VHH binders against q9lnl0. Designs and how they scored, part 20

Target 1, 290 residues: q9lnl0
Amino acid sequence: QLRHGFYEGTCPPAESIVGRVVFNHWDRNRTVTAALLRMQFHDCVVKGCDASLLIDPTTERPSEKSVGRNAGVRGFEIIDEAKKELELVCPKTVSCADIVTIATRDSIALAGGPKFKVRTGRRDGLRSNPSDVKLLGPTVSVATSIKAFKSIGFNVSTMVALIGGGHTVGVAHCSLFQDRIKDPKMDSKLRAKLKKSCRGPNDPSVFMDQNTPFRVDNEIYRQMIQQRAILRIDDNLIRDGSTRSIVSDFAYNNKLFKESFAEAMQKMGEIGVLTGDSGEIRTNCRAFNN
Below, E stands for the ipSAE of ESMFold2; O stands for the ipSAE of OpenDDE; V2 stands for 0.75 times the mean of E and O plus 0.25 times the DockQ between their complexes.

## First folded at step 7 (VHH; framework vhh_podentamig1)

Design e3 (at its last look DockQ between E and O 0.45; V2 from the best seeds 0.00; counts 0 for: pae E 14.9 > 2)
Fold by ESMFold2, look of step 7:
Structure e3 (fold): chain B 290 residues (1-290), chain A 117 residues (1-117)
Amino acid sequence: as target 1 above (290 residues)
Amino acid sequence: EVQLVESGGGLVQPGRSLTLSCAASGFTFSSYAYGWYRQAPGKQRELVAAIYGGDTLYADSVKGRFTISRDNAKNSIYLQMNSLRPEDTALYYCAKELLDWGSEDYWGQGTQVTVSS
């Protein structure tokens, strides 16, 4: 039911409209790629890629946004802008789930990452419950992470591509890596720099990739090898024997990383999708149709 | 309250240089990211350069010509602008936490840079 060019007959400009909206936001703020990567991941691993994450809570009903692990997800206005334009041209046609998928793909390419096709035809979910949110924190073991990714159909190589690729851009707040700045095995110069950066009020943040924080590339894996990973889970990938060689392969072969990341993103975008007559096509991505 | 005060703008000839300064107060300066944005008449505000934890980002249009820096002792960030072109003419803004998309950013008043013969 998912296919390339799903909207060719029903909304020919669909992908170009999303692409232009994403480009305009990215041109003004290069952190758009990090925002959309996180948005898609948090949506897809919670009961599938059905845009359930986009639903705003009401006083009567909480949503997935009500959960703390989703508090840092942003970029919803980009999806809203694309949806608004699409509803003018092709009312009730392009799902919010497809907008998230297309937008994330385009933002990766803008940030120097791989260019890849995505299949479309997703429909939007009809539930957004806080209790469905089961997201791994930054300190989980590699073994726990492998089990979690296997449960959604991903092998270890795909997991390493998604974790590192998702962290090659973006920031982490200091509260999330205090264990790292206390770790004597961390690169001593970086640890000292982070201690200084993290002294401020309001839980400051740092780039997860200290060299190319706005590019989707393999630099995060080179940082891992150098003991410069910011998050514990990223450091665990180089320290654990089950993932170490994959980290090395990506660190020394950017083309292999980009190809692996593109394939991983394609697979992630197809987790638990609703197609055909399942779900709905929301007219407002923040709310279920009535 | 957070305050950001830009200075150093002016009228310059093409090919010359300017240094913009942004003085910050009301918070612990070293804990945050900072950026320079610019807005030409009739255009949207665009990122010029950003600095965070010693790392930098530049818009493609200014790479190799502009350099952002920070001085934590003076609570200041700077934009060194070399080889200025007429298309660099804009109102330049300093911003705090500009990289946290979706949160309220703090902006200065802006300083005008005009590049003309």
Scores: ipSAE 0.000, ipTM 0.179, lowest interface PAE 14.9, mean pLDDT 85
Fold by OpenDDE, look of step 7:
Structure e3 (fold): chain B 290 residues (1-290), chain A 117 residues (1-117)
Amino acid sequence: as target 1 above (290 residues)
Amino acid sequence: EVQLVESGGGLVQPGRSLTLSCAASGFTFSSYAYGWYRQAPGKQRELVAAIYGGDTLYADSVKGRFTISRDNAKNSIYLQMNSLRPEDTALYYCAKELLDWGSEDYWGQGTQVTVSS
């Protein structure tokens, strides 16, 4: 079972090693936070936080990485590096799932987000199947989103925290928000900017948070209120009566957002985890042991 | 062959300005994101600035002082560096495909920037 300090007796430096690796990458590239957030989310909401997303596909054995919705997920090298160091110090002890969880937590804090503890003791899954990948699209309705999140035990507030918090850093490809660019309700200046940015070939990317794209803060919610949401789902959150007040609260209370986001991240990180004798401890996060 | 060639580096006094250039060839220039990295002695290479389409990103240490831009007609990326400081001393690299997280990025040979009184 998950517990705080799971590795205190088996690999005392586990979290510090991961933290150091994450810091080094983050210090060089602030986009690390967005990458790891996306990675953890895409892993956890698909059959649980079991690091199944990390499995490389082969011609003979496709994986969750093979799915288009997982295209653009980054940060694998960070996980690999952490795993490599951990295997040197504590062989076959720290799961890839825990590495992802710890890494994401630390990257959030580095980006000015909330500091929170995570329980560890996750094991790595033995399945990575493209057919399992059912991710919500950027144009999803709030109702659909609520339903999806409830199916995994999340309430509306947690959903809003995760969606907005996840979008307060990172970029979105232009193809994901063409509907927004055509939306007359979108801020006209932003719309013009986006049109210009998206003129380029090969599906350019823009910051989802146009003000503080590298900080984990409540700015994304303010932008929602300002009709400056990039993704339709973010715009829907402020427009929908079931989520509007939550968005507003987060927009005007960064402390509340951070607290909510921390709680949400902790909860997300524990979705469908494998513990005890379930799953395995991978020696290579990109491959099953067998 | 993909090629990035940096230029514009040199020795300058603190407070001065430099403009770095990166000439790209061997690929469709407008299709990619670009960035400037730097590596100071004894330090790891770090992202200085990036340009994604029209959006830009800057390291905190250079924000307000450095400006990254692109000229698609010239297949070039630029880094305007104002108010240079000794801590800006580094080998500066131009990079392509920043979204691929380094391992898939293409780098030039770099141009040396030295800020010293």
Scores: ipSAE 0.017, ipTM 0.373, lowest interface PAE 6.8, mean pLDDT 91
ESMFold2 (binder alone), look of step 7: mean pLDDT 79; pTM 0.787

Design e4 (at its last look DockQ between E and O 0.03; V2 from the best seeds 0.00; counts 0 for: pae E 15.0 > 2, placed apart)
Fold by OpenDDE, look of step 7:
Structure e4 (fold): chain B 290 residues (1-290), chain A 117 residues (1-117)
Amino acid sequence: as target 1 above (290 residues)
Amino acid sequence: EVQLVESGGGLVQPGRSLTLSCAASGFTFSSYAYGWYRQAPGKQRELVAAIYGGDTLYADSVKGRFTISRDNAKNSIYLQMNSLRPEDTALYYCAKELHDWGSQDYWGQGTQVTVSS
């Protein structure tokens, strides 16, 4: 079972090691937060938080990583480094799934986001199948999104916290928001800016949060209200009656957002986890043991 | 072949300015994000500045002092470094695809910047 301090008896330095590795990377590259957030999300919402996303594809065995929607996921080197250090001090003890969870948590805090605890004791999955990857697209309706999140036990508030919170850092490829660039309701200045930025033929990227793209804060919700959402889903959140008030609350109350986001992240990190004798402890996060 | 060539480094006194240039070739320049990294002696390589289309990112240590820009017509990236400090001393690298989208960045050979009295 998941519990706080799971490794206190088996690998006391587990969380500190991961934290140190994450800090070192974050300090050198602030985009780490966005990377790890995306990694955890893309892992957890696809058949649970079992680190299945980390499996490298082979010619014989495709993996979740092979799917186009996962093509932009990064941060694997951070996980690898943490795993490497952990294997030196606590061999075959700390799962890749837990490393991802701890790493993401720590990166959020470093980026000014909320501090929260996570229960550990996750095991790594034995399956990584591209066919399992069913991620929502950036143009999804709020209704569809709500349905999807409900299916995994998340309410509307948690959904809004995860979607906005996940988009308050990082970048989006131009291909993901062409519909927004064509939307006359979008802020005209931003639209012009995006048109210019997206002139390149090979799908350039822009910040989703145009003001604080490296900070985990409520700025993305403020921008939603301002008609400056980049992705359609973010714009939909402020326009839809079922989510509008939540967006507004987050936009004007960063404390509330942070609390909600912390709770959401904790909950997300526990989706479909393997514990006990289920799954395995990988020695290499990129490959199954067998 | 993808190629990035840095230039503009040198020895300067504190408070002075330098402009680094990075000439890119072998790919469609306007399609990618670029950045400047630096590696000081005994330290790990760190991101100094990045440019995504028109959006920019700066390390906290260089905010307000450094400016990254691009010229698509010249296939070049620039780093204007003002108010240089001794701690800015490092080998500076130009990078393409710096966010490890596909887990591989392209780097130049680097240009040495030394700030010393």
Scores: ipSAE 0.153, ipTM 0.642, lowest interface PAE 2.7, mean pLDDT 92
Fold by ESMFold2, look of step 7:
Structure e4 (fold): chain B 290 residues (1-290), chain A 117 residues (1-117)
Amino acid sequence: as target 1 above (290 residues)
Amino acid sequence: EVQLVESGGGLVQPGRSLTLSCAASGFTFSSYAYGWYRQAPGKQRELVAAIYGGDTLYADSVKGRFTISRDNAKNSIYLQMNSLRPEDTALYYCAKELHDWGSQDYWGQGTQVTVSS
């Protein structure tokens, strides 16, 4: 079962090793928080937090990485580095799924977000199928989003915390928000800036939080209120009556946002987990054991 | 209407090169991963090369000989096939990502590559 301090007896330095590896990467590249947030979300909402996302495809066997919605997920080398060190100290003990969970929690705190505890004891999944990937695109309606989040046990408030909290850091490629550039309701100065930024080759990207792109805070919700949301799904949250008041609450109360985001992240990290003797403890996070 | 159109196939002698192209229309091209597949007579369709996440993947049988690339400005993906062999003879298909929420995978009609003396 999941519990706090699962590795206290079997690998006492487990969480500190992960934390040091994450800090070292974050210290040289502040975009690590965005990478790990996206990694955990994409792993957890696809058949549970079992590190299935980490499996590399082969020509004979595609994986979740083969799906376009996962094309932008990065940071796998951070997980690999932590796993390598953990295998030296505690062979075959700490799961890749737990490394992702701990790494993401630590990266959020480094970026000024909430500090929160996570339970550990996850085991690694034995399948990674492209057909299992059911990720929402950036133009879905709020109603569709509510249904999807409800199907994994989240209410509307939790959904708004995860969508905005997941977008308070990081970038979006221009191909994902062309409809926003054409929207006359979007802040006219930002729209003009985006038109210029998106003229470059190779699908340029912009920060989703135009004010504090490296901090986990409520600024994304303030941007939504100001008609400055980059993605359609984020703009939909302020425009839809079922989510508007929640967006406003978070925009005007950073403490409320941070508490809600911490709770949401704790819940997300426990979706569909494998424990006990289910699954495996991968030696290499990129491949199933054999 | 979503379309993927392959071209560039033909009859070539062993050791020669071909470039296949796949023109995409009806959707936002740069949002997706793409693959080239091939199907020889009587065999199942197999992945030859893919481009995803800023990275590429190749079948062992074509590694070092084939190169996949994409041009977002032209909404196209390409397969440069060098040092062609008779066993490369197949109908080659372009495809966009295998699955997405609510999306249907799309395939082109294929372009024939025949490698024979």
Scores: ipSAE 0.000, ipTM 0.209, lowest interface PAE 15.0, mean pLDDT 86
ESMFold2 (binder alone), look of step 7: mean pLDDT 80; pTM 0.803

Design e5 (at its last look DockQ between E and O 0.02; V2 from the best seeds 0.00; counts 0 for: pae O 5.5 > 2, unsure alone 64.9 < 65, placed apart)
Fold by ESMFold2, look of step 7:
Structure e5 (fold): chain B 290 residues (1-290), chain A 117 residues (1-117)
Amino acid sequence: as target 1 above (290 residues)
Amino acid sequence: EVQLVESGGGLVQPGRSLTLSCAASGFTFSTYAYGWYRQAPGKQRELVAAIYGGDTLYADSVKGRFTISRDNAKNSIYLQMNSLRPEDTALYYCAKELHDWGSEDYWGQGTQVTVSS
């Protein structure tokens, strides 16, 4: 079962080792938090938090990495480094799924977000299939988004916390928000800035939070209210009656947002987990054992 | 209404190059991921390359030889295929991402690539 302090007896330094590895990467590159948030979300919503996303494809078998929607997921080397150190200290003990969970939690705190505890005891999955991947696109309706989040056990408030909280850091490619640039209701100064930024080759990126792009805070919700959301899915949250009041609550109460985001991240990290004797403890996060 | 139309296939000698094109119509092109897949007779369809925004990925068998690209203004996706081998012989399909909530996945009809002396 999942519990707090799962490794207390079997690998006492587990969480501190992960934390140090994450800090070292974050100190050199503040985009680590965005990378780990995306990694955990794409892992957990696809058949549970079992690190199936980490599996590299082979000649004989594609993996979840063999899907275009996962082409931009990065930060796997951070998980690898933590796993390498943990295998030296506590061989075959700390799962890759727990490393992703702990690393994401720690990166949120480093970026100024909430500090929160996570339960551990996850084991690693034995399958990684492209056909299992199903993710939200940037232009989905609120109704479709509510249905998708309900299917994995989340209510509307949790959904708004995860969508906005997941977008308070990180970037979006220009191709993903061309409809926003054409929207006359978007803040006109931001529209002009984005038109200029998007002229470059190779589908340039912009920060989704134009004001505090490296902090996990409620600023994305303030941007939504100001008609400055980059992605259509984010703008839809302030326009739709079913989510509008939640966006407003988060925009005007950073403490409420941080508490809600912490709770949402805790719940997300427990979707469909493998525990006990289910699954395995991978020695290499990129490959199944045997 | 959704259409993906592949072109550029043909018979070529080993070591030569081809460029495959996929023209998309009937939907908002820019927001989706796209992939090139291939299927040889009697084999399962396999991913060759995919693109989402500016991010790309490739099957190991084609890395360094094939390049996927997109032109958002022309609603088109391309596969530049260099140093072709007999093992690359297959029917090549363009696909609109098969993994989106609330959206239907779509395949083109395919274009044949045959690499033979």
Scores: ipSAE 0.546, ipTM 0.807, lowest interface PAE 2.3, mean pLDDT 91
Fold by OpenDDE, look of step 7:
Structure e5 (fold): chain B 290 residues (1-290), chain A 117 residues (1-117)
Amino acid sequence: as target 1 above (290 residues)
Amino acid sequence: EVQLVESGGGLVQPGRSLTLSCAASGFTFSTYAYGWYRQAPGKQRELVAAIYGGDTLYADSVKGRFTISRDNAKNSIYLQMNSLRPEDTALYYCAKELHDWGSEDYWGQGTQVTVSS
């Protein structure tokens, strides 16, 4: 049911409108790429890419946003702005799920990542339940990660592309990598830097990619090889025999990484999608149509 | 009450330097990330510089010229602006950020920077 150019007949300007909105936000704030990438991931891996993450919680009904792991997700205002403009020109036509997909794609390209097409025709879900949220932690083993990704149809290479690619932009709270700071195998200079950065009574954040934190590139894999991975899972990828060669390939071949990441993102964006008469087209991405 | 108070702005000639300060109060300073934004007349607000712990990022237009820093003991954020240009003219804001820089948490009133010959 998904297809390239889904909106060519119903809303020809759909992708252009989303792209323009994303560009305007990105141009003002380069961290938008990390925000949207995490938004899509946190939406798609939880019961499919159905924009369920966008639903605001109420006193009567909690939503996926109520979960702690989703507290740091941002970019909702970008989606809202795009939706608002789309509703003016194409009422009840473009789903929030498609907006998220298109927006994320465009933000990746703006950040120097690969350009890729996405199939559209997604519909919005009718469920947003905190109990559905099951996300892997930053200290997860490679074996556990592989199992999780396989359960949704992803191979090891795709997993490595998504994990590393997703971490090449954005930040991590210090609480998420205390085990790394204590790891004697970690680069000593970086370890010292992190100890300083993480000082204080509360939970500061650092860039996961220490060199290009708002560019989508293969730098994160180079840093893995250099013993400069921030999160344990990233360090595990270079240490584990099942993923080491993949990490190395990405680290030394940015073109390969970009191609793999593009494919991975396309696949991720199609997890458990609703099409046809399933779900709905929301008029407000933060609420069900009732 | 959460407060961010900017200072240090003014009128300067091109090529000169200014240092902006932002004093924070009403919350645990060390917990959060901070940034400087600016808004020129007729333009939208844009990120100039940000600091996460000790890590920093800069807009391309200011990279190599501006430096953001923090002093936890003084609950303050600073923006050293060197080699100022007319296009740097704007109202500069200090911002507090929770979790991700995709959405700002709190803004000050701003300090005006004008670069003109």
Scores: ipSAE 0.024, ipTM 0.424, lowest interface PAE 5.5, mean pLDDT 91
ESMFold2 (binder alone), look of step 7: mean pLDDT 79; pTM 0.787

## First folded at step 8 (VHH; framework vhh_podentamig1)

Design f1 (at its last look DockQ between E and O 0.01; V2 from the best seeds 0.00; counts 0 for: pae E 20.6 > 2, unsure alone 64.6 < 65, placed apart)
Fold by OpenDDE, look of step 8:
Structure f1 (fold): chain B 290 residues (1-290), chain A 117 residues (1-117)
Amino acid sequence: as target 1 above (290 residues)
Amino acid sequence: EVQLVESGGGLVQPGRSLTLSCAASGFTFSTYAYGWYRQAPGKQRELVAAIYGGDTLYAKSVKGRFTISRDNAKNSIYLQMNSLRPEDTALYYCAKELHDWGSEDYWGQGTQVTVSS
C-alpha cells in the first residue's frame, strides 16, 4: 500500500537522492520539468504508474517506447542516474515508478509550481507493450479528451489542470501545430512569429508557453484566453463550453491552478499502481529483471 | 497518404558497404520511431535496427556493422551497412514505429540487398 514516508525504514535517503539528482539536471536544463511531467503522464495513463514506459525496446521485444507518441519522451537519463545512486545505497529497494513520481514532483517545485507530497511504495511493472499505448494527439477535441480522462477516473477540472500544467512548460514541434498557424483565429502576431520559427530545418520546436516556458504557472491559460494557444487542444479548451470557465478560473487565479494541479498530479501518480508483492523492483529501469 | 519508400539496395560483394535510404511522407515524421526490417527467403521478417528518440538498437547479427540514422529535415531514415555478409541478403523494409501490428501504413515496398561473391 502506498504511504507517505514509505522508505523511512528501508531507504531513508531515497527521496533526498532523487531530489538531488533532479536538481542537478534541472539546474543545467530547465526543460527537465517538462520532460519529467510528460514522462510521468505517458507512463501513468498507460496501464498505470508502473514505469513501463522506461523499458527499452529490443529487436526481439518492442516496448511502449516503440510507439511514436512516446518517441519524444525525455528524462530517462535522470531516472537512470537516480536509480544508479539508489542502488548503491539501497539495493533493490526503490522502484523506478517511485523515482519517476518523486522526480516529477521535485521538478515541478523547482519550476515554481506547487509543492505537494506523494505517497510512495510503487513497484515496477512486468509488462511494456506498444498495444497498450493509447495517447491523445495534439488536435484532439475536448469531448474526446474528456472521455479519455474519465476512463481513468479524472474529471474535467483535473483534465484541464493536467493539460495546461503540462503545457505551461515544454515545447512542441512545429509539425504538431500546423493547423494552428493556419488558423485565422490565432493571434496574428504569434502566428507570424511561429511561421518564422517553423521555417527552420528539422522540425523546430517552440515553447507552448510563450511567456514563462520554464515555470509551472497559470500563464498557459492566460495565453489560451488571448488566442495564443499553440496546440489545438489548448485552443479547444478555451473555446469549448465545458472547459471555458475552468480555463478562465485558472487563468486569473494562479493559486487555484496550483492547488488543482497539485491534486491532479497526486491523483495521476497513483493511477493503477502496483504495490506489495505485485510487479518488481527493477535494478535497471530500462529493463525487466529477467 | 502515408508513404515509406526505400532505396539504395543492390548487389554487392562480401565485405562491401551499402547505404539504404527511406523517404517518408504523409505524416509527422519527427514524432515517430523508425526501424529497418529485413526478410530473407524462407525466413521470417526480423528487426535489424531501430531509432527511437535519441536511442538506437541493433540486432546482434548486425551490431557493430550497421548504423541507423535519421534526418528530420529530409524526412528520411538511413541504414549504413558495412562489412556485408552473404547472410545479410534480404529484402529490407523501412518501418514506421517499432512494432508489427499488420498495418500497411508501417511498411515500405522494400529494397533488395544481395551480398554475393
Scores: ipSAE 0.323, ipTM 0.741, lowest interface PAE 1.6, mean pLDDT 93
Fold by ESMFold2, look of step 8:
Structure f1 (fold): chain B 290 residues (1-290), chain A 117 residues (1-117)
Amino acid sequence: as target 1 above (290 residues)
Amino acid sequence: EVQLVESGGGLVQPGRSLTLSCAASGFTFSTYAYGWYRQAPGKQRELVAAIYGGDTLYAKSVKGRFTISRDNAKNSIYLQMNSLRPEDTALYYCAKELHDWGSEDYWGQGTQVTVSS
């Protein structure tokens, strides 16, 4: 079962190795936090946190990566580098699912977000099927989103922390927010700026947090209040009566947001985990063991 | 009005120390992260050190020699530079927020540090 310090006896340097690898990548590229947040979310909400998302497709076998909603997930090379080092020091010991969990936690702290403990002991899944991918798009109603998050064990406050916290860093491609560009209630200066930015070829992207795009903080909630949310779902959170007070609480209390986000991330990292003798310890995170 | 004012630069010999200061005004100081960047002639700006509340980050070239700190009561950020080398010669900028390579609203005018015999 999951516990703090699961590897203290079997691979004492496990968490420090992951932390160093993540730091080295983050130091060179601040978008690492956004990449790992998205990776963990897309892995965990699809049949649990078992690293099934990491499996590469082949011409003969599709994987979760073959689904369009996963096309933009990146950062797998960071997990690979950590796994490579861990296999040299502690062969067949540290799961890819635990690497993703530890790496995401460490990347959040590097980006100024909360520092929090995670339990470890996850094992890696044995399937990665495109048909299992059921992810909501950025234009869903709050009611639909609440239902989806409830189905995986999250209340409304946890949902608001995860949606906004997951969007306080990173980018969104213009194809995902065309409805926002047409919305007369959006801040008019930002809307005009986005119309210009989105004219470029190859589906350009913009930062979801217009003010602090590389920092995990409550600024996205302040942007929501100012009618500057990029994605429809983010704007819906301030507009809907079931979520607006939570958005306001986070916007005006960064400590409350950070504590809530830490708790939400801890809960997300434990969805549907495999432990004990279930699953495997993958030697290559991109492929099932033979 | 957002303002950042760097000070403390100067000419020093290799191996000596300097302390840079950055005075901030016009915004809620304690809720943001801050960085020191530098730009040598003909080079692009690079991040030297950053502080997120109580957490810090340093470029490899300065780790162990430079220390960033902040004083929320004085709305100030500091860069203690020890064991200075000629390659540390640059115009040093204080910045509000660490993603902000191109936003002029978040930069001071800089303070020159020159390390030479």
Scores: ipSAE 0.000, ipTM 0.125, lowest interface PAE 20.6, mean pLDDT 85
ESMFold2 (binder alone), look of step 8: mean pLDDT 79; pTM 0.792

